# Designs tried in a protein design chat: VH-VL binders against p39960r1967to2165. Part 1

No score or structure here was measured in a lab: all are predicted.

Target 1, 199 residues: p39960r1967to2165
Amino acid sequence: VPLEDVCERENTLIPTIVVKLLEEIELRGLDEVGLYRIPGSIGSINALKNAFDEEGATDNSFTLEDDRWFEVNAIAGCFKMYLRELPDSLFSHAMVNDFTDLAIKYKAHAMVNEEYKRMMNELLQKLPTCYYQTLKRIVFHLNKVHQHVVNNKMDASNLAIVFSMSFINQEDLANSMGSRLGAVQTILQDFIKNPNDYF
Below, numbering starts at 1 at the first letter of every chain, in headers, positions and changes, except where a header shows other numbers; antibody chains are not in Kabat numbers.
ipSAE, averaged over its two directions, is called F for ESMFold2-Fast, E for ESMFold2 and O for OpenDDE. V2 adds 0.75 times the mean of E and O to 0.25 times the DockQ between the complexes of E and O.
[cut] stands for letters that were removed.

## First folded at step 1 (VH-VL)

Design f10 (framework fv_fasinumab)
Fold by ESMFold2-Fast, scan of step 1:
Structure f10 (fold): chain C 199 residues (1-199), chain A 121 residues (1-121), chain B 107 residues (1-107)
Amino acid sequence: as target 1 above (199 residues)
Amino acid sequence: QVQLVQSGAEVKKPGASVKVSCKVSGYTLTELSIHWVRQAPGKGLEWMGGFDPEDGETIYAQKFQGRVTMTEDTSTDTAYMELTSLRSEDTAVYYCATPYDYVWGSYFDYWGQGTLVTVSS
Amino acid sequence: DIQMTQSPSSLSASAGDRVTITCRASQGISNYLGWYQQKPGKAPKRLIYAASSLQSGVPSRFSGSGSGTEFTLTISSLQPEDLASYYCLQHNSYPYTFGQGTKVEIK
């Protein structure tokens, strides 16, 4: 289901499933070594996905504070799976070239200046509200994971690698022969390290 | 970068046991889920078993239950697969493999180079 | 146990040809399917995950499709370096099961 349709159906700015999964990870998973990188049980991930579909994820009474969901890596895996299943990536098909072209032009890893940041902010503000708010929530979440790197071993660079495929559609990736994937990784790494420059 | 490095080829007699090792390099064993897959000469891939991170237990394919044991030594970042009561039909290349980026439970991101075990009289 | 039936068992095609390999699960596995390439004498390499997602670094001529019980791997323009055996793997439930493999040869 499209992200905007989910937000409209739920009358929210961020899908309820995203909020609940990220809040649970922030509650008890930030120090998990290899968070988002090491595998969770496929059975637990599937069971959790089905529980959200069947037991009313949008119902305020539904909670992840349940012994069925004790494995943090399954919660993390469910979140990554949800992002990858979105029909359109969070940078959107319409705007991913604008984001990645800007990063390529300024070589964000080597030359991030005030003009680049201002132009990036202008692109972010062109995203539909639901996309912007969801992206903002995810970036601040990943920043918290990055802050716990001493314990979890997942810095901004590692997180950018594992999430990059969720921010560019397969079609856009294939059309660029993978060249835009590096740009997405560079953008995400900068967002994760410096979220207040962009959100 | 993650690398799985396996022990060298072995030749065994029927009825013997073999223990194949898989050393994790560039990462720690405790953060991976090691599985074992074998391939008889000229045949397809066959899943033997692997670590289930949810339960913290190893799951074996029923065909190998009672003959296979998969263990890990975290102090040396080495996983092992021991197969007992060897028969000629156990002649195969044995691979260790692991998921890494677990989107959809996507298996297997990294593979060892394989260990040829030959069982002959 | 979920059984994976793969077809054909072997095929020969010319460079530039479109080739299709199919895989059928004995019960529904949603999108929990990967495709693996094994070149002679080498360990397998993942090409596709989640039935249709291309592994980073894999040429765009490879694509996967399908869901539930029927899955397809397509090579849109076969190249000489694609000589290999191809396997599907379901990881929906234990025990994990592979298809029997398809050997691709270039004419």
Scores: ipSAE 0.000, ipTM 0.458, lowest interface PAE 15.0, mean pLDDT 83

Design g1 (framework fv_regdanvimab)
Fold by ESMFold2-Fast, scan of step 1:
Structure g1 (fold): chain C 199 residues (1-199), chain A 122 residues (1-122), chain B 110 residues (1-110)
Amino acid sequence: as target 1 above (199 residues)
Amino acid sequence: QITLKESGPTLVKPTQTLTLTCSFSGFSLSTSGVGVGWIRQPPGKALEWLALIYWDDDKYHTTSLKTRLTISKDTSKNQVVLTMTNMDPVDTATYYCAHDYYDSSGYYFDYWGQGTTVTVSS
Amino acid sequence: ELVLTQPPSVSAAPGQKVTISCSGSSSNIGNNYVSWYQQLPGTAPKLLIYDNNKRPSGIPDRFSGSKSGTSATLGITGLQTGDEADYYCGTWDSSLSAGVFGGGTELTVL
């Protein structure tokens, strides 16, 4: 698994690129209006992505407090691009149907909230360690963005919509005729609002 | 200026249900990120986390007492209520309510009520 | 059941420094932020440290926190007689979906 390979290579539980991008957004981007919704410059996003590849993501001398990366939306865009380009989504191809089936059942009122949370937690604990830790870090980050909604205008619902396509690959989405996208949005919105229920 | 105050009976008989009310000022449970929790402390023993309710009505209970505990809120009255069924002498404790501001950075209680002592005795 | 382990007591003289440890597991301290509380005799607990190492307004810099792996530490320097209290660590436990507190440490200032 590529995410696991990155974590093993770097001797980390979360890819260094994810940590550095999210920390920079948390440092100076939480109040950016339309964070994650308003696209960053494609040129800046690609330049930043290439800099991580060329200058070394694990090198402590590599810093995002560089004038080249002044645009917060480019940092946010780079993070979204990284997540979207993962060979396997964070719910994993193997488990995405289990996650989304659970949410579909919950939304059909076929189970109570406490049962849903318990079963969701069981599914999360079946994820490989690097997937779990990376998902946890992302969820807590998105909850911080949600907490700044007065200034940034991005609540949990908006963030769930923006990130849903990053948590289900095109093949799985096409096979469900789009029916699972709403389930992903339901899961993400709940994770963003209530991260301590799940992590 | 956040303040919380616990109220309820000081004496409960075994098998009865305890109902405690936390009344607060200086914040609203309609504010995103805000929660109110309940903690108890038996005489001479450690703090024990009991339950928590957040602004969006999400509720959490300690596993060992989950079937006995109910937490609810009345946002318009600035109150959170804890109900605990089938009281036993071992439930004798000081019960605290506390303000939780969950901002994803951590989980903590920044302001506490003074506590109310509940004795369970025949 | 106690999921966070603290020493039951520590002692030191005025002006000295002391550290109080809190040991847990990956589901609590390892994955979540740690807070510390001071409880003076007969009073409600007071927040001393949150988010592993941050101090609320009004808490002197003599109090510090740190976290490494599945353990956290509260440090107190320049001990004063008024520091004599019980100290508790606290965090969230993801496997229990609940908050947890340590067993508490009684600090005696000789």
Scores: ipSAE 0.000, ipTM 0.438, lowest interface PAE 16.5, mean pLDDT 84

Design g10 (framework fv_regdanvimab)
Fold by ESMFold2-Fast, scan of step 1:
Structure g10 (fold): chain C 199 residues (1-199), chain A 122 residues (1-122), chain B 110 residues (1-110)
Amino acid sequence: as target 1 above (199 residues)
Amino acid sequence: QITLKESGPTLVKPTQTLTLTCSFSGFSLSTSGVGVGWIRQPPGKALEWLALIYWNDDKYHTTSLKTRLTISKDTSKNQVVLTMTNMDPVDTATYYCARLTDEYGDYVFDYWGQGTTVTVSS
Amino acid sequence: ELVLTQPPSVSAAPGQKVTISCSGSSSNIGNNYVSWYQQLPGTAPKLLIYDNNKRPSGIPDRFSGSKSGTSATLGITGLQTGDEADYYCGTWDSSLSAYVFGGGTELTVL
């Protein structure tokens, strides 16, 4: 299901499943070694996804504090699966080339840092509201993970590598021989380290 | 002290099934983020990853040999078993088991067994 | 078929520097961290570098790693005769759901 359809159905700026998964990780998972790198059990991930569908994720009575969801890596895996299964990536198919072209030019020293940040902010403002707010929430979440790197071993660079394939689909990657993947990693690393420069 | 040791037959005839056991100490497969993998090396050739089992019983196999490979664990015995069917002389190799861990922040084989040499010959 | 490409051999004199390359694609080196393993003659491999550029306890700083795009490099400075070994890069391949090793590089100290 498209991200904006979920937000419209729920009357929210960010899908409730995203908010609940990220809040639970922030509550008890920030010190988990290899958070987002180590796969959770596929069975637990699917069970959690089914529980969101069947038990009403938007109902305040539904809680992730249930013993069924003790495995933090299953919660993290459910979140990554949700992003992967979105019909459109968070940079959007329409704009991902604009984002990655900008980062490629910056890495090639074709623009100065101040110009790069200005142009990046312009691109972010062109995203639909639901995409922008969801991206902002995810970036600040990953910044918190980055701040716990001593315990979890996942700094901004690690997180950018792990999440890069969730922000660009394989079709867009295939056209660039890997250069756009590096660009996505550059963008995400900078967002995670310096979220207040962009959001 | 983390140790792993491979055991099994040193000689296998063509078409037979190979069963190798990895016995380990100093860690448990009940620990989150830990796994045990099997890697082989034919004489004078490169390392080839075969299979991996995680603490949560998730299993992975190399695509070229997937139909021939079975991996299982007995957490209470600290053992991982690899079974490989329809052995061929080209499967002659030293077989290693190794611990996979996220302790270093990535998928890393940080401790290796000494290896066991399996010769496939009639 | 090799997924990660290494030169088959490299040689240098004692005290010199050598570099060993490892080339892959977006699904392996491009999206994941690279480890390097040292295999001394007749022994099991030993972890030498993890997470692209980090050393386990006991590994001297003469050994270093780096990664750029879809390629990784192992550097060895102050070469010693005891460094004669086969060196392997390794990483996870997301498309194959498999761990992959390079073809190995034989280092000879002249």
Scores: ipSAE 0.000, ipTM 0.449, lowest interface PAE 16.0, mean pLDDT 84

Design g2 (framework fv_regdanvimab; at its last look DockQ between E and O 0.04; V2 from the best seeds 0.00; counts 0 for: pae E 12.1 > 2, placed apart)
Fold by ESMFold2-Fast, scan of step 1:
Parts: structure tokens; sequence; C-alpha cells
Structure g2 (fold): chain C 199 residues (1-199), chain A 123 residues (1-123), chain B 110 residues (1-110)
């Protein structure tokens, strides 16, 4: 289901499933070694996704502190799967080339850091509201994971690798013969290390 | 310290079921992020991954053989068992069990391997 | 059909360097870490490289790995007779939810 449709249906700026999964990881998972790298079991991830559908993600009585969701890696894996299954990525199909072209020019030393940040902020402001708010929430979450790198072993570079395929869809990746994947990783690493420069 | 060893029949007749046991020491399948997989290698051919089971009993199988393969674990005995039905001469191979630790579907690798057991399928 | 493609054989003289390639797609090498395994004749495979370019304890630095896009390479410098072996690349394929190996490369030191 499209991200805008989910936010409209729930009357929220960020999908409830995203908020609940990220809050639970922030509560008890930030020091988990290999967070987002070590997979939750596919069975546990699917059970959790089904529970959100069956028990109602917007119901205040629904809790992830249930014994059924003991595995932090299943919560993390559920979040990654949710992002990967979005019909359109968080950079959006319409704008992913603008984002990645900007990073490619910056990496080629065709612009200075201040110009890059200014133009990146301009692109972010063009995202639909629910995309922008969801991306902002995710970036600040990943920054917290990065801050716990001593315990979890997942720095901004590792997180950029793990999440890169969630931020560019297969059609856009194939059309560039994979050349844009590195650009996505560059953007994500910078967002995770310096979120206040962008949000 | 970490060791794995395969055991089971070395000769199987066509249509029979093969059962192989991997016995290991130096780690536990109750530890999060740990799994044990099975890989085979026909004589003179490449390595082929068959199946994997992880600490929480999640199971993965190669698609081409999924209906023939069953994998299970006994955490208290430090054993993983692979069962393969309807054996055929083309299934003649050396079968290895190997450990994954800190694995992810996107990041896992096999860091310790058993010595392998050769299974011949003949009439 | 093989998901990861390696040359079937490579050869070089003692003391020289050799590279072994491994080609895949976005669902395997493109979005995941690559490992390399060494199999000496008559023995089980041994982990040689993990996470594209990391060496396990005990592996000498003349073995190196790299990854670019959907391809990976194993580099061996200062070739020794004891390096004669089959070399396999391996990684997870996210579309198959499966671990995949390359077809293997036989290294001969002439």
Amino acid sequence: as target 1 above (199 residues)
Amino acid sequence: QITLKESGPTLVKPTQTLTLTCSFSGFSLSTSGVGVGWIRQPPGKALEWLALIDWDDDKYHTTSLKTRLTISKDTSKNQVVLTMTNMDPVDTATYYCARIEDYDILTGYFDYWGQGTTVTVSS
Amino acid sequence: ELVLTQPPSVSAAPGQKVTISCSGSSSNIGNNYVSWYQQLPGTAPKLLIYDNNKRPSGIPDRFSGSKSGTSATLGITGLQTGDEADYYCGTWDSSLSAYVFGGGTELTVL
C-alpha cells in the first residue's frame, strides 16, 4: 500500500507501524549487536506484520512489549521489510534521480559542501509531507543507532549499506545499471551522521 | 574449539530417504544470530547450498529442492538434522554442515565447516 | 543455472599475482556482502574473506577482496604452490532468500 494512502487512512503524518516499530527499538534494541544487520526469522517477521493487520496498529492496547515479540531483530526486520515493500521508495520515483544526481556531482567534486547541503534541503522540501515526515523520523532513529555504535557495532556507513536498497526501487536501480546505489549510500550516511543539517 | 561433524549413511538406494546429522561443539544454537546450514558438492562440481536453520527455528531451503528437504535442530544435543527424500544417483555428493554466526539474509557467511560426509546413491 | 559467475580456471607463476572475478546481480552482490572460500584438494572449504574485504584471523594479507557494483574480486599476491585450490565466491540472494555460491575457479600455480 502506498505511503500517502496509509497516512490518509490513519489520519497521521507517519504510518503507525513505522512509529511503533521504531519506538520499540529505541526502547530496548539500540544496544543490540548487529541491529538491522542480523535478521529476525522470516516467520517472526511475518507473524509481526500479520499482528499489525489483525490487531490494529492504531489501537492503543496493541503493544510490542508482548512475549511474542521478544526478538528485537524480528522488530528491526519487520521495519526493513515494510520499507522494502512500499510501492514507491522514500526518495520517491519522481525525485530519486534528482537526489542521486546531486550526490554524484558532489562526489565528483563538482560542487562545494555548502552548495550541496543547500540543494539537498531544497529537494527535501519538495517531497510530499508524509514522505518528508517519515524520512525525518527514520533518519533521527538511525542517528540514535549510530550513536550507540560502541555497543551495537552499526555505524552510519553500515546502516547506509543495510538500508540502501530500501531507498531506491528496482526499476530505478536497473535503469542506472546499479550506478545510483552508491549515491544512495552517500546520501544516507550523511543524513545519519548530520541529521540537523537536513531536518 | 568450534567443531562440526557430519554423520549418516554412506550408501543410499534410489527412492530412499537420506538422513544426515550434524553434531557440533564450541557454540550453541540457543545464541541469537547463530545458524547451521547444509551444503553439498557432487564429485568434481561446485558447492550447492541446501538448507539452513537458525537459533529461533526459522528454516531456509533452496527452492529447487524445497519439497524434498526437511531441516530440524535439537539445541540440547547440539545437533542439526537434514532429511532429503526420493534420493537419485545425481544426489551423490559430499555433504557438509557449516556454521553461520551474526548472519543476516543479506550479510551471512559460513565461518566453520565440518569435514564432509560422502553419500553415494546407487542400486 | 548459476547465479554467480566465475572463470572456470586461472593460472600464474610462483611469486606473481592473480585476480579471480565473481559476477552477480543487484539481488546478491549488489546489495550484500561477499565472502570467498578456499578449498584445497580433498578438504572442506575454508573461509578466506568475509564482508567483501575482511580477513579472518590466520589469513595472510596477500589475500584481499574487493567489490564494485554487482561484481567482486579476490586478489592473491606472492603466489605459492600451496595456493593451488578451488576458490568460491558466496553471498545471500535477497530475491531467492538463499545463499548462493559461484561456480568455482581452479587456481594452478605453474
Scores: ipSAE 0.013, ipTM 0.497, lowest interface PAE 8.3, mean pLDDT 84
Fold by ESMFold2, look of step 2:
Structure g2 (fold): chain C 199 residues (1-199), chain A 123 residues (1-123), chain B 110 residues (1-110)
Amino acid sequence: as target 1 above (199 residues)
Amino acid sequence: QITLKESGPTLVKPTQTLTLTCSFSGFSLSTSGVGVGWIRQPPGKALEWLALIDWDDDKYHTTSLKTRLTISKDTSKNQVVLTMTNMDPVDTATYYCARIEDYDILTGYFDYWGQGTTVTVSS
Amino acid sequence: ELVLTQPPSVSAAPGQKVTISCSGSSSNIGNNYVSWYQQLPGTAPKLLIYDNNKRPSGIPDRFSGSKSGTSATLGITGLQTGDEADYYCGTWDSSLSAYVFGGGTELTVL
């Protein structure tokens, strides 16, 4: 289900499932070793996904305070699955090449850091509001995970690798010969390390 | 816990080639945005950056010493090697390896340093 | 011919404030992030400030950084005798395709 339709249906700027999953991870998971890298059990991930589908992400009464959801890595896995199953990535299909082309030029030293940040901010401002707000929420969440690296062993670069597949579809990946995946990693790492420069 | 340690000869003769190895743990050079650099400090003098190798195997060398420096990595061994040819007594210094943390070297900073190894070039 | 220029020394009494400047150009400080490093006597340098004004975990808020144009400044308040060290600024220089350090500033407390 498209991100815009979810946010419109829920009358929110960020999908309720995203907020609930991230809040729970922030509450009890930030110090979990290998958070987002170590998989949760697939059975628990699917059960949580089905609970959201059946009980509704829009249901105010739905909560993750339940013994069924004890495994933090399953909650993290459900979040990653949600992002992968979005029909459009958070950079949007229309703009993903604009984002990645900018990062490729920066990596090739074809522009200086201040110019890169200015142009990246211009691209972010062109995103639909629900894309921008959801991306912002995720980036600040991942910044919190990064800040706990001493305990969880997940720094910004590791997180950027893990989440890069969520920001490029299979068609773009196949056509890029890998260069766009590296560009996404560069963008995400910078967002995670320096969220206030962009959001 | 991130650690780096320099190893190699502590005494070399003029014109010899110095080879220093940085052995590190707690991170990998297969990780995007990470690199290892070499910095030296002659006795009582300022820090001088020498070279850097990043996760993409891009290499950078200080311009004045570029023809004398070679840097390489072995990601499977968690090692970075610096080779410096034609050593001279003015190259006597403490040599440090350090991790650079960045998504690109334009924003990089050296967040973890080795203890350093002192290399003396005999006169 | 230093790319980044720092005063060779600064001093102040315990409890006072000191600032250390680092002067560069558009190819380095002007367009790239600045870091500051502290080197206590007989030890390896350690990161004190990164990304112009950010402190790593464990660095007290008495240390601050700022950048304006092609100059950067390290501020240290509430000086302690344990702050006696050499302080270096550092940044990438896009024109040289090289990382550069300033010449260092020796801080004396008293």
Scores: ipSAE 0.000, ipTM 0.534, lowest interface PAE 12.1, mean pLDDT 85
Fold by OpenDDE, look of step 2:
Structure g2 (fold): chain C 199 residues (1-199), chain A 123 residues (1-123), chain B 110 residues (1-110)
Amino acid sequence: as target 1 above (199 residues)
Amino acid sequence: QITLKESGPTLVKPTQTLTLTCSFSGFSLSTSGVGVGWIRQPPGKALEWLALIDWDDDKYHTTSLKTRLTISKDTSKNQVVLTMTNMDPVDTATYYCARIEDYDILTGYFDYWGQGTTVTVSS
Amino acid sequence: ELVLTQPPSVSAAPGQKVTISCSGSSSNIGNNYVSWYQQLPGTAPKLLIYDNNKRPSGIPDRFSGSKSGTSATLGITGLQTGDEADYYCGTWDSSLSAYVFGGGTELTVL
C-alpha cells in the first residue's frame, strides 16, 4: 500500500506502525550494539509483522513488549522490512532521481555545500506531506541512534549503508544497476549527521 | 572456539562432480547473521569467492559458475556442502570454507577460515 | 576481469611504512564495507581489517585501513619480516549480489 494511502486511511502524517516501532526502539534499543545491522530472529520479525497486520497498529492495546519479539533487533528488523516493502522510495518514485542526481553532482564537486543544502531543501519541500514527515521522523530517529554511537557502534555512515536499500525501491534499484545506492548513502549520511540543516 | 574444516576428494577427473563438505564448530547456522561461504584459490592465483549460504537458507553464487554450483546446509550437523559439476583442470585449486558475519548482505565479512583442501582435476 | 584492483606487488625495508591500494566502483567499495585479508605463505587467509578500518582481536595497531569514495587503502607501519604475505581486499558488490576479492598484493620485506 502506498504511503499516501496509509496516511490518508489513518488520518495521520506518519504511518502509525512507523511511529510505534521507532518509539519502542528509542525506548530500549538506542544503546544496542549493532542496532539495525545485526539482524533479529526472522521468526520474531514475521510474528511482529503479522501481529501488526492482524491487530492493527491503531489498537492501543497492542504493545511491543511481547516475549516473542523482546529482542530489539526483531523490532528493528521489522522496521527495515516495512520500509523495503513500501512500493515507493521515501524520496517518492517521482523525485528519487532528482535527489540522487543532486547528490551525485555534489560528490563530483560541481557545487559548494551551501548550494547543495539549498537545493536539497528545495527538493524536500516538494515532497508530499506524508513523505516529508515520515522521512523527517526517520532521519531524526537515525540521528538519535548516531548520537549513541559510543554504545551501539552505529554511526551515520554505518546507518546510511544499512538503510540505503530501504530508501530505494526495487524497480529503481534495478534501473540504476546499483549506481544510485552510493548517492542515497551520501544523502542519508548527511541527513543523519545534520538533520537540522534539512528539516 | 570457532573452527571450520573442509573435506572431500582431493583428486577429481574432468567432467565429474566435486562435492566438498565444510564441518564447523563454535557457532550455528541457526543463529541470525551467520553464514558460511566457499572461496577457492588456484595455485599462485588470487582468491575467488564461489558461494554463500546463510542462516535463513538464502544462497548466493558467483555469476560465472552459478549453473555449476550448488550450496546447501545441514544445521543439525553443522555442515555446509558445496557441489560443483563438470569439473575441469582449470578448477584445480585450494578450496576454503569460511564463516561470514552476515549482519547485512552489504556488510558481511569472513572472519574465520578453514585450512583449505586442495583439489586437483586431472585425467 | 577483476572487480577490485590491487597493485601486484609492494616492497619496503624493515621498519618502513607501506600502503596497499584497492580500487573498485560505486557498486562495491562505494556502497559497502571493505575487508582486508592477510595470507601468509602456505596458509589460509586471515581477517586483518573489517568495516573499512576496524581490527579484529589480536591484530596489532601497525595495521590500519581506510576508505574514500570507491577506493580503500591498507597501511602497514613498522614493517616486519613476518609481514611478508599476500594481502587481499574484499567487499560485497550490490549489483552482483556477490562477494568480490581484489587481485591480491604480494608484500616483500627487503
Scores: ipSAE 0.021, ipTM 0.624, lowest interface PAE 6.0, mean pLDDT 90
ESMFold2 (binder alone), look of step 2: mean pLDDT 92; pTM 0.952

Design g3 (framework fv_regdanvimab)
Fold by ESMFold2-Fast, scan of step 1:
Structure g3 (fold): chain C 199 residues (1-199), chain A 120 residues (1-120), chain B 110 residues (1-110)
Amino acid sequence: as target 1 above (199 residues)
Amino acid sequence: QITLKESGPTLVKPTQTLTLTCSFSGFSLSTSGVGVGWIRQPPGKALEWLALIYWDDDKYHTTSLKTRLTISKDTSKNQVVLTMTNMDPVDTATYYCAHSDYGDYEFDYWGQGTTVTVSS
Amino acid sequence: ELVLTQPPSVSAAPGQKVTISCSGSSSNIGNNYVSWYQQLPGTAPKLLIYDNNKRPSGIPDRFSGSKSGTSATLGITGLQTGDEADYYCGTWDSSLSAVVFGGGTELTVL
C-alpha cells in the first residue's frame, strides 16, 4: 500500500506502524549492540506485521509492550522491512534523481556547504506532506540511535548503509551503476548527524 | 571480483603464538557495512567461527577462545590479521578468512584456507 | 557442545531429493536469519542459501531453504553426483554474541 494511502486511511501524517515501532525501539532498544545491523527472525517479523494488520495498529489499545515482542531486533527488522516494501521510496521515484544529483555535486566539491543545505531544504519542501513528516520522524529516530553509538556501535555512517536501499528503488539503482546508492548514503549520513539543519 | 587468501606458518609449536594474514581484493574495509571473519575447521570436524572485524573496527570473538584471540585490520594494505596465543595440538585446523556484508553474519566469499599443524 | 544440530549423514540416489535439517533454539534460528554452506571434498565452503531461503547468483534452483520456528531445512532436488559434499547451517546466536555453525551433514549420492 502506498504511503499516502496509508496516511489518508488512518487520518495521520505518519503511518501508525512507523510511529509505534520507532517509539518501542526508543523505549527499550537504543543501547542494543548492532541495532538495525543484527537481523531479526523473519518469522517474528512477519508475526509482528500480521499483528499490526489484524489487531488494529491504529487502535490506542494495541501495544508492543507484550512478551510476544520481547526481541528488539524483530521490532527493528519489522521497521526496515516495512520501509523496503513501500511501493515508492521515501525520496520518491519522481524526486530521487534531484536528491542524489545534489549530493553528487556536493561530494565533488562543486558547491559550498551552505548552498547544499539551502537546496536540500528546497527539495525536502517539495515532498508530499506524508513523505516529509515520515522522513522527519525517521531521521530524528536515527539521530537518537547515533547518539547512543558508544553502547550500540551504530553511528550515522552505519545507519546510512543499512537504510540506503530503503530510499532508492531497484530500477533507479540499476540505472546509476551504484553512484546513486553512494549519494543516498551521503544524504542520510548528513541528515542523521545534523537533523536540525533540514527538519 | 571479491577474492581472499590466507597466509602464515603451516607448522607451529605448542605454546607458540600463531599469526595469520588475510589478503583481499575486490572490496575495501573502509566501505561501511563490510566485515571480514575467520573460521577454522579441524580435520574431519565442523566449521568453528573465531572472530569478525568490521570496517569501523568493531570486533567480535568466540567466547571459548576470546582471551587467546586478537583480530586487527590494515585498511591501506587490504589485510586482516588474526593472532592466536598459546597454541595447542587441538588447534590444528584449516583456517579460512571470509567476506561479510551489512552485518548479516553470512560469509559470501571465502579464501582457499591455510592448514596449520600444531606439533612438537 | 554444538548449539545447532544436524543429522551426521544423509544419502539418496541420483535424481532423487533430500532434505537436511538444522535444529536450534530461540536465541539463534528462532530469532535470526539462517545461511547454508556447501563444502566439496578438499575445498573451501560455498554459500548456498542466505536469509533463510534466498540463493546467491549462480546457485541453481534445485537448492532451497526454509525455516519454521527454531528449525531450518535445506532441500536439494534432482540429486547429482557432484552434490556429494558436507552441508552446514549457520546463524547468529544472540545470547552468545557469536556466529554458530551446525555440526555438518555428509551427503552421499549412490
Scores: ipSAE 0.000, ipTM 0.465, lowest interface PAE 14.5, mean pLDDT 84

Design g4 (framework fv_regdanvimab)
Fold by ESMFold2-Fast, scan of step 1:
Structure g4 (fold): chain C 199 residues (1-199), chain A 122 residues (1-122), chain B 110 residues (1-110)
Amino acid sequence: as target 1 above (199 residues)
Amino acid sequence: QITLKESGPTLVKPTQTLTLTCSFSGFSLSTSGMGVGWIRQPPGKALEWLALIDWDDDKYHTTSLKTRLTISKDTSKNQVVLTMTNMDPVDTATYYCARTEYDFWSGYFDYWGQGTTVTVSS
Amino acid sequence: ELVLTQPPSVSAAPGQKVTISCSGSSSNIGNNYVSWYQQLPGTAPKLLIYDNNKRPSGIPDRFSGSKSGTSATLGITGLQTGDEADYYCGTWDSSLSAGVFGGGTELTVL
């Protein structure tokens, strides 16, 4: 289901499933070694995703503080799967080239830091509201994971690598011969380390 | 296009170390989600998973051979190297390298090398 | 050690349907996606099915996959003589931190 359709249906700026999964990880998963890198069981991930669909993610009676969902890596895996299955990535098909071109120029030292940040903020503000708010929530979540790197061993660089494929779809990646994946990693690493520069 | 090709000795004596190189093109092991694995197949027998290395330099080995196997990559050369110590005649097999795109819940080998046959005999 | 169990052989006439089973445990098939590979005599394996039931481009729709609990099934309809091959299931085993393949099934078409 498209992100905009979910947010419109739920009357929210961020899908309820995203908020609930990230809040649960922030509650009990931030110190999990290899968080987001070590896979949870696919059976538990699928069961959790189905529970959101069938038991009602917006239902007040539905809670992740249930023994069925004790496996933190399954919650993290469910979140990664949700992002990967979005019909359009969070940078959007329409704008991903603008984001990645900007990062490529910056990485080549063809642009000064202040110029890059200003232009990046302008691009972020052009995203649909639900995309922007969802991206912001995810970035601040990943920053919290990064802050726990001593215990979880997942710094901003590691997180950028494991999430990069969720922020660019296969069509856009193929059109660039893979060169834009590195740009996505650069953008995400910077967002995770310095979220207040962008959100 | 994506291609992989195995290279190394075709004959190895018992107790010696085998070194095989997988050379590939059309993708990079600096790209997130990419990995290269090694699989072998003794004559007339089943496929046996051996080892895998991913873009993040994480290494996995089959438990029964873990102490004998080493896998490494040279990202700049587009190569993955498998080393297996203390070779025995039962290690005679065709050795394949293959590309995987994963998260482990989505992992599969989509492109395979042609295979290289290694015979272990005195 | 054989972690995933397949029947050693299966046979049927041209135009018929066959199913090949692959049985595992909760640490492999139960918790992870299943792939299927076709190996023609003297050739490298070829990916036939991935993510339980998806086909790569170029694989005809008469090949299908499914998974239920700790077992997976490969279905082939409209059998052709060119389908004679060895078929392998594969998955990840979370307890071993390693990939695993089934023992293989030899398909014979008369």
Scores: ipSAE 0.000, ipTM 0.449, lowest interface PAE 15.5, mean pLDDT 84

